# Miniprotein binders against q56y42: the designs that were tried, part 10

Target 1, 350 residues: q56y42
Amino acid sequence: CSNNTSNITTFKPLKLPLFWPWQKVKMGPLSVSPMGFGTWAWGNQLLWGYQTSMDDQLQQAFELALENGINLFDTADSYGTGRLNGQSERLLGKFIKESQGLKGKQNEVVVATKFAAYPWRLTSGQFVNACRASLDRLQIDQLGIGQLHWSTASYAPLQELVLWDGLVQMYEKGLVRAVGVSNYGPQQLVKIHDYLKTRGVPLCSAQVQFSLLSMGKEQLEIKSICDELGIRLISYSPLGLGMLTGKYSSSKLPTGPRSLLFRQILPGLEPLLLALSEIAKKRGKTMPQVAINWCICKGTVPIPGIKSVRHVEDNLGALGWKLTNDEQLQLEYAAKESPKSMIQNIFQTR
Short names: E, the ipSAE of ESMFold2; O, the ipSAE of OpenDDE; V2, 0.75 times the mean of E and O plus 0.25 times the DockQ between their complexes.

## First folded at step 3 (miniprotein)

Design Pc (at its last look DockQ between E and O 0.42; V2 from the best seeds 0.00; counts 0 for: pae E 4.9 > 1.5)
Fold by ESMFold2, look of step 4:
Structure Pc (fold): chain B 350 residues (1-350), chain A 93 residues (1-93)
Amino acid sequence: as target 1 above (350 residues)
Amino acid sequence: SKVYILIFVEKDGKVYYFLFELDSPEDLRRIVEKLIEFLEELGAKEITVWVRAESPEQAREFAELIKELFRKMGFTEVEIRVEGDEVTVRGRK
C-alpha cells in the first residue's frame, strides 16, 4: 500500500470514456472533437435573426470553441438567406484566417461543408465547381469533408449518380480530405458507401437530424448502418430547433416560421421536457447540455449551432461528463411518449 | 428572390420540413405543385405551406394559388391564415 503522489503536473490519459474535447474520435481519415459546431444561423435572417452586427460576437464564440478543443465546424453553400447567400462559409473562413490560436495550425480545423443538390447541378463538373466556389468563400485550399446535402434518388436518380461522381472527383482533385452525405436514408446510404468504396474515396460521415426529438426507427437504423460500415453519424439539430431547451412553451413560442413547427410538436413534449429538466437539475447542468450529452452518449458527433458566446459556453458544458445508463433510459422512455418526431429534410430517402 | 417557403408534412408519425428561397415569385405554382404532388404520392395526409411574400397583396395571391393546388391534388380541407406578408395554408385529405 504505497503512496507515490507526485507534485509534477503531467498529462495523463483518462481511462474512462469522458467527452473531453481532446479525446478526439475517428471520422474516416479525420480526427474530430466529440462535439462540433454548426453555422446554419450565420447569415440566416429568416429563422435565426442574423444581423451583421453579430459578427464580432460570432468571432469570439468561434475562438472560444477553438480554445476549448473543438475542431469540427459544419457549414453549407446554401447557408445565408437572400443577399447573404453563402455568408456562413464566408464568416467561417474569415474567423479561421483571423484566429490567433490557429497561427500555423489552420489544418487542424476540420471544415465540413455541404453542396445543395440544386436542379442546375446536372454534371459532375458543375458539382466540382460548387466545391471550388465553397473553397473560395472559405478562403482555404482544402475541405475536411465535402458533403452532398441531400439525395436526389426519389425524383432524379440519374442526377444523383452524377453528383456521386462529383464527390469522387472532388476527392481525386484534392479539394476534400473525405466526403460525406446528409439526409440519406438507410438504403441510399449503403448504396453510396459501396459506390465510393470501390473508387477508393473515404465516406467518413452521414449527417441526419438525430436528437431526443428525432430518434425513431429510421434514424436508429441509419445509426446502426453507420456503426456497421465505419461511418460517423453527425447529429444535426440536437436541440430540435430549440424545442429541447426549455426556453419555450405553448404560450411562449419563438418568433418567425419556427413557431409553426413548435405549435405542431411542442405540446406533446411535456414528458421529455420534464425528464430533461429533472436530470439537468440533478446534475447541475442545463437542459441543452443534457440533450447534447445524450447525442454523444449514443456515439454520434452533435453539431449544435453557434449563435453567441453564451450559447457556446453553455454547449461546451455538455462535455466532460456523461449521462448514466439509467438517465439515458429515462430520457429515451420520455422521448418515446412524445407523439411526434421531427426530420428536417423532406428529401431524406428510405 | 425575397419569397421564402417553409413546407412541412406529417408522415407515419414523423414531421418533415424544409425551408427554401424561391428564385422567382413566378415559379411558385410549378415548384409548390410539384412538391405537393410528391408528398401526396408519399402518402401525406396533411401538408402545411408557409410563405413570406414581398407584400400583403402578394401573400393573399399566394394563399389562393396554394389553395387551388391543394384542391387539385385531393387535399379538399384547406385552412388559410394570412397575416401581413405571411400566409399559412394547411391542406388535409
Scores: ipSAE 0.259, ipTM 0.701, lowest interface PAE 4.9, mean pLDDT 85
Fold by OpenDDE base, look of step 4:
Structure Pc (fold): chain B 350 residues (1-350), chain A 93 residues (1-93)
Amino acid sequence: as target 1 above (350 residues)
Amino acid sequence: SKVYILIFVEKDGKVYYFLFELDSPEDLRRIVEKLIEFLEELGAKEITVWVRAESPEQAREFAELIKELFRKMGFTEVEIRVEGDEVTVRGRK
């Protein structure tokens, strides 16, 4: 009696893609996933507790993101603490190079980096050299998106013009596929758009703080201008540094500087947290997933930070579904009722 | 060297906050006038600044800069709390 052990081929459940190729978001000449990932935690010791022993975990998180069709990764040349300056770009470059899932597809990864407007970057050439230094750290020949990290208009307007010309030169030299800005207010966003347009350089993205905690008049105005000008809004801090995660309460504060912030902001955030929790329960989703999905529904590309596989898994759950208009309005109402709002970054211009 | 500055502004019963990174106390000096302008435009009655520096010495330097900033803004009550490399400065007017 030959026991035919039927090879039960455990059909790996066909992981349906979280989004279809036609659901990719156009960002100038680029096609990006509806969500990207931010790498600010990579190399950040002070705020994020980075240690080099985490690099393998960060690589696994990156690979999991790629496997799920995420192709937008945001970084900055200023990311990394002290001697680890540029560590985020170094790690991202390493992970892109080592990722077996990218064999022959490295060009599908859109690296968006931000060049700091450091006071010593006084010439367009020096700013172009900052781009080259980022390319060297990333070990790539061309960036997806080169971004000005903040405007200097309000304290060094002459420098800002030089930095804008630096963006033009980066584009003309083919060092970047697209140009973007970060922390630009509505008026200054129009100015740089017009400046770049007259030089044949399209402004492709504006990166601002945009979340249920940061949806004030100014953010809505920036969104409106972006829609009018064909600029894609990238929303950073979609989770409000973790306040929208539901992991923290008045009785359970984070450690370090965020504890002070959360102690002050969490009281009065209850309506928003409740609305997030209710919608999350109704949808079988997490509060972070709802908060990120809201950013997508508002026509932005959120870039939540990733530190672990678990964070990637949770954030990926924000894809493949949409909040209804009523659910969006409920969240927005609850956010407006919350007495405490996150102000835009001081570096955000008018 | 990265310094984290977290500013809380209380206005009209709302707390506003912003976080920024600086490389040095000198960077704060460069933006201080603009920071004053921004904070004045907010019409804040109470401002709390948290700083995490690289050293207790640098934290104290930031504390003094923030204290000077608050004086320039017309804040009459200034409280400073130093905890190692972290400083909290609160100003009221």
Scores: ipSAE 0.030, ipTM 0.514, lowest interface PAE 4.2, mean pLDDT 87
Fold by ESMFold2-Fast, scan of step 3:
Structure Pc (fold): chain B 350 residues (1-350), chain A 93 residues (1-93)
Amino acid sequence: as target 1 above (350 residues)
Amino acid sequence: SKVYILIFVEKDGKVYYFLFELDSPEDLRRIVEKLIEFLEELGAKEITVWVRAESPEQAREFAELIKELFRKMGFTEVEIRVEGDEVTVRGRK
């Protein structure tokens, strides 16, 4: 009969943090929304069917993201096919400069770009010049995050040290507020972290393919290392190039070369797609919203692609709520039971 | 006039992929050779290479190059499809 329970010992307002856009997460010296957006589709005619006639709609989508508190936008100097090389950075820069929503607060946007490890980028000076070229296309004086797009360790290890020195110089010259890497596996992530630390440069982010299609041993090991070293994992392709949207089937494939990957993978995803659909219906959410929310629940910052106003509207619904531990386990079990997965981009190093 | 390549492999239901844009045919030869070597190390049973070349003639040349590399890697079943400036080569062990 004695009431000696812990139920009333403390007020716990912590149930209110539900991944709202204003509930920023730390990424090195930066404060970013729990979800960002990627601009891989901007200028990509091959994989995403980009056309310049889409630019007005992309600008509207960008403004919608800003209005809803999204402050992280990821791009790359290699984004844009053929003659549109660098187009993603040019469009992002134009949209930031012209933004009515920012009203002179353009510096509140965190721009993360990636510098390609091209075989002709053989000096640290050339890599610093790649950063300056990106700043010119973006029409900004300083990047939020300057990232190395992929590791050369497996085929050109001497080039990698030069590229790392380039990242150090970008930071020291104030061209970037923070340094990150993309497609780095567990071993190389530790090595670059240690190298940068000896040079006084903090490694703030590791961008890797991470989704319910891409949660293999290496992704989990990278996440563990990120947590240990204070690095934020940025999850790219959180929707598996569109396979987790529920929009596609054997009778409704995407256009372009993505259709080859979908024919190979999609038939083996039935258990995962059914689990996503069931949870989405139960929660009054969409399958993309559930898939993105799962990435945030794992402590990553997903960067789904800005392709249209409708995609941004839908993806914003991934915020303001959390999957339960049971729902997360249900999705992870369904992914494990699925015969197929899109485990890793082969650019990812050891 | 760029050359585009998509390569993907499957091992135990897990698919690994690569999509790249190249400025020259020589770069395509080198990247295809290195990627096939890497994918062979993974023990992949099936490899698919898709290329969009600058011309139908170049597509046929790349089809033969990729087919020869698959044969060198010990793939016993090699399927090839050339449609205009696009080529798809599938190798299976």
Scores: ipSAE 0.469, ipTM 0.779, lowest interface PAE 2.4, mean pLDDT 85
ESMFold2 (binder alone), look of step 4: mean pLDDT 81; pTM 0.810

Design Pd
Fold by ESMFold2-Fast, scan of step 3:
Structure Pd (fold): chain B 350 residues (1-350), chain A 93 residues (1-93)
Amino acid sequence: as target 1 above (350 residues)
Amino acid sequence: SKVYIFIEVEKDGKVYRFEFELDSPEDLRRIVEKLIEFLEELGAKEIWVYVRAESPEQAREFAELIKELFRKMGFTEVEIYVEGDLVLVRGRK
């Protein structure tokens, strides 16, 4: 109508959203952001140099992720070194509870935790109690995803069946909205999927090492199985523990045990790092953003680690755009031309 | 010299609001293309688009672009109001 001048509003300047609501990824019964965040560094003094003085910055990084639409946070009951065991879950739970950004909408956060297959967890009841202990540390009544952290099939196959029954009971008791697995190879992934199906429990996620450094035959086979069975692949270490950032060289290694791995692998990555750098420059993006975006383009949900506000700011720039098919092929070709790749996790099964 | 866009979408009594500050006018087409995807999925019946352009000439260009896009989305009723650098477009099915 010609009379609608009174509806002109004063605009608040906002940046473009990183992704639209329809770009959320289906993960079983859950709807998650195209990228989540992992909390492995929280409480880890050995590999990541964690100090409690970092907690305020980690909370700021968490709030920044929430503000930008991230709703998937991955943790584990084994995260935290020595006396800080369980610290990652305790910190995540505290940050969710205290969040000013959530303001009573704490249930909108999808918490995915992983239960360690410790040799003393020999009954399904013990495994259900591990879930309850995680809920207590997280200060929540229900998990988004309850995950088995690794398979015992290769050394304790009878224990694995008990742990699988534990996952079923967690689901049936409503302690978890969905169940997943971590470090499962193609053979064991099919076996647990079929077992859970006989018990009326859908397998929603398979978390494995997946990146431009870890896209070998087994990773591609796992991805193919996930696509066929309606399982979402959660890609951990999408930056290769930092090797794909462009931040490190033979003269600038990270501190701690990662330096040993970097000395072995980093010199053989020149073709891949060059391709990442070239595409990053062309796109006005960073190398980590390109590497993470590649994981998203493959249909996986990457969970880069939260270490600082600066790292979260950078990683968020992986959203809101897509690599072309040609750019993806260029990166994949460069990865194949690189003589080194990431070492498979020792806990990954066949 | 920045372009500001405010969009309201109504569906089943719920209102979705999007606010953008554009560094360049070329971003407007990209935003509207993404909005079309959302609206087709939602089955939205009514949309309001408010724009503050950098100039009155740009405001007229934006009004025509938004009108064209609403028509492409199947909106049968499109109301346009332009005053100086301000644009309001309402689409209804």
Scores: ipSAE 0.000, ipTM 0.186, lowest interface PAE 16.3, mean pLDDT 82

Design Pe
Fold by ESMFold2-Fast, scan of step 3:
Structure Pe (fold): chain B 350 residues (1-350), chain A 93 residues (1-93)
Amino acid sequence: as target 1 above (350 residues)
Amino acid sequence: SKVRIEIEVYEDGWVYRFEFELDSPEDLRRIVEKLIEFLEELGAKEITVRVRALSPEQAREFAELIKELFRKMGFTEVEIRVEGDEVTVRGFK
C-alpha cells in the first residue's frame, strides 16, 4: 500500500447557499423556498414561442433551480397551446420523475397546480376529476397545493360554489396537501376563506399579479387580507412579463403579442426603470434580481417563469440579500411616479 | 466579544467550509441545529465544527451541544477536542 500518511483532501470552497433552511416560507402545512418558479412558458407556442426541442434546456433549468434549494414549482392544467394543452404539467412531472438531483426524494418538491374554471366544469365531481387528471399528467400521488385558477363570481356565481366544493373534496380525499386560489380580488378572497374554514379546509395561498408594475389599491388590499388571515401571497409576473428586466426599449421590443402591451406601457416606466438600474448597479445585481427581491421583501413568494438556464441563473441572484427599507421606498415612489402600470388581469375578480 | 464558528464538511475527497461569527450565544443551539439540518440535506458523511468561544467554560458547553446534535443526526462516531476557549467536534457516519 502507499506509505503516504498525509490526509489528502481536496479543498473546494462551497458557495454559501442562496438562503438558509430557516428562511423558508410557511404556506399552510408547507415549507417553501422564498422564491418559486412558474412554468407558463412550457408548451405555450403563441406567447412564449415554445418548441419541444426546448425540453432538454428546460430540464437543465429545472435541475439548476433544485440545486439551489428551490422547491416550489407552479403549473396549471390549462398551460400549453392547442394540442399541447396540459404539456406544462406533463413536462414538470417528467422532470421531477427523472431528476438526478432528487434521487428518490421526488415528494420533497412542492407542486402547485391550477385548475381552470372552464364553463363545462359544472359539478364538484368534475373538478375533483380535473385534480386526478393533473396528478396523472404530473405522475404524482398528491399535490402540494391545488388551486382554483380564476373566480367565476362575476358571471357564474353558482358554478363557483361547486368549484369550491371540489377544492374541499380534493383536500378531504388527500389529493392535495393544501388549497389555494389565483386571480381572487379582496371581496372573493375573504368569501372563499370563510367558506373553506367552516368546512375545516385552510386556505393556504392566494396567487395574484403583484410586482412593482402591479401594486395598485387592489393588490395592496389583497396583501393586507393575506397577512390578516394567514394566507401566503404568491406573486406572479414579478418582472411584468419582462418589462422590468431593462432588456427592452421602444427600439427593442419582444417578438409576438407582448410587443403590443410593451409599446403601450414601456415608455411610461422610465422613472421606475431608472430606479431599478441605479439600485442594481449600487448592489452589483441585475434589474430582474432587484424587482424579484422587492417582492420577497414585501412578504410574497414570487414565481418568475422558467424559460432557459440563463433566466434561472439570473433569477436565483434575487436570493441571499435584502433591499433596505429606503431602497424599497425609492422603488415604490418611482413606480408611483411612472405614468404607466400593468393593467389588472382580466381574470381577477373583485 | 463574538463567538466564531467554522464548519467543515468532508465528502468524497472534498472539503466545504462555512464560517460564522455570532453576536450573542442566546440562539446558538437554534443556529447550529439549522446549519446541521442544511448539512444533513447535503448528504454529508463527515462534519467538523470548530468554535472559538469567549471562555473555556463556554467552549465546554458548545462541545456538549454540538456532540448531542451530531448524535441526533445519526453520526455514529463523534470526536471532541477542547483546548482552552477552542473546541473542535468531528462527526462521522
Scores: ipSAE 0.000, ipTM 0.149, lowest interface PAE 18.8, mean pLDDT 80

Design Ua
Fold by ESMFold2-Fast, scan of step 3:
Structure Ua (fold): chain B 350 residues (1-350), chain A 85 residues (1-85)
Amino acid sequence: as target 1 above (350 residues)
Amino acid sequence: DPTELREIALKLADEAFRLLQEAERIATDPEVERRVLEIWERALRLYDEAHRALESGDVERLREVIRELERLIQEAREIIERVRE
């Protein structure tokens, strides 16, 4: 707005929200933004090069996400390497507590944490205590979603039932508003859904690797089961650890262990990267925005990582528009023509 | 066959990354973190050596690199198995 007193009235452009309230996604008893954000990089020194000097920028990025209507933030009790174990939860808790934008509305943020299926977590009571420890690190009284980080079915099937009982007790005690799972395949997803249902606990979410690099038969089967059972699919690594950003090439690789994976896979992604680039140019969007928008168009809730203010600002541009069916098919065809794709997550079950 | 050796080397590099990714997620001990970093640095160097051997047609060097990658994969598995135990 202008204060011109010469009868010239200039209005500030109206700032529209990136999405409308009715575009929020139902996730059990929760109502979440069409895209959330993950915090895997927070405290992760090995894969993501985390340093404590980054904390101020991460807090600014978190506030930017909140300002633009994002209310889903995913973390885990295992996030943070070595001595920084639990650091992702501690940082998220600090940012929520200190947020002036959330003053009086901290409960509107949906915090989804994941509890690791560590071999020493052998009782349901230990798993409930893991939840209480996460609540302490996050400095909150109740989680939006409490998730089992991976299944033990393939190597410790007796432990899995104990962990499921832990999830039931978390829900019954009111420590979590909803329960979910991560890295569960089609068979285990049906089994836990049915088990929890016998205990009066709805299964709210299934978090799996899902992107233009991870749209194989198993991912599609998981999505189909989720749709049939009323489970929301949370798509992690929607940018393929960064491979779909257009930022990297054979001559410009990321630092750290991702460079090994990128050397192997990135050269085989040329058809997909070209299709992403062409659609991005046509739409006046970036390649990451197109890749994330594709996940949303498939009915999933993607959780790209918060790494910097610029990263969040760019990813927010994935909201407020939709790829046409023809554009989605073009990207899917290009992905199928690409000789390489992301490999199955090592924790992924059948 | 150099083509067969290339495919083996690439599969081993991929497996090494998968194991290191799993080890990283379960590394709650600074000593384990240090060991994972060491294995990653060695794997990256071996991957670069494999490419150089492929470009120069040095089949014997490529076989040696493959053997060393297999040893690193075993070290990564031992770290993961210790946590599982």
Scores: ipSAE 0.063, ipTM 0.584, lowest interface PAE 6.1, mean pLDDT 85

Design Ub
Fold by ESMFold2-Fast, scan of step 3:
Structure Ub (fold): chain B 350 residues (1-350), chain A 85 residues (1-85)
Amino acid sequence: as target 1 above (350 residues)
Amino acid sequence: DPTELREIAEKLEDEAWRLEQEARRIATDPEVELRVWEILFRAYLLMYEAHRALESGDVERLREVIRELERLIQEAREIIERVRE
């Protein structure tokens, strides 16, 4: 008959509940949408052609994401070209503060920022202060996830321990609800997990390059470790900087420096692009939606970039359905047959 | 001096950004446009390497990267100005 439940203490009841054809996923103590959005392009003039005149359109895209149940937004204190003044964080903070869709529910947005492992950040106190500076730019009292942007283990192992202590202090002081890492390989991921565990701090997330272009043995090993240790993998560049969209060919390249990377890699992706196109047609979906859905089916949380309202509209179509195991295998086999893949991030550790 | 080298790298990143904006504004021959984008992409990769050298304290590598970055930025500037007519 009835489940006997009428009152929920975890969440404030709404007069009309949000009806989404998908479920939120656990990420440590957090409950997040199965896809988030990244803000790497915000303030990035060189690679992405950002201009301040785009800010109104980016705000509209942000509101659209919120209206459709997205609650995870990823940024970094190093995002922005030229001045390294936290332009991406400042824009996100402004959009959250001004949001009509949130109206007093600004704290329900999960903000994940990343703190750069700069060579002058030599004390745990400096790293905690980096977190406080991010909170100031974002105009919020607490981060959802505070992340170390990359590991210093291969060149400054003593600095890395200091940065890890900084993450511990952020958590203990309540500046972040959870801590995570970015660009950590299998060996370092286990080491930081174990270190944080000795301090009573759970490792919530591991953000790495993960897509049909970046599903090598190392990425799969990281995913396996994440599953075993209860860490959520956040997949960045799920569309390979746009190469998996199907919009580009040797005769139709993107504007800007990306076109050169595309010239080197795109011709070697024909088997994968064909498989994506075929599955997209059968499903009545777009190629980006299939590529993002694949990341979700693997149990990761992809964070495609917010570039325009149209991009958000399209990417939202990646939710509410699931690729079959056979379709996933078809895509993975096609990726394996493709002679090219994405270049590993140079900050990626082992 | 690591602080001075960091400031130089940040200045070069700002200059690369300005050149990128100028390249986007002016219509160019497709071959010339591709050449400019190739140079700017190489500059972007070198800025990435500069950050890695800064992180590892590899001052000699940082100097090498800065010298090459300065050369590429100047090359891109000259191409853009020549096209501008």
Scores: ipSAE 0.011, ipTM 0.360, lowest interface PAE 9.4, mean pLDDT 80

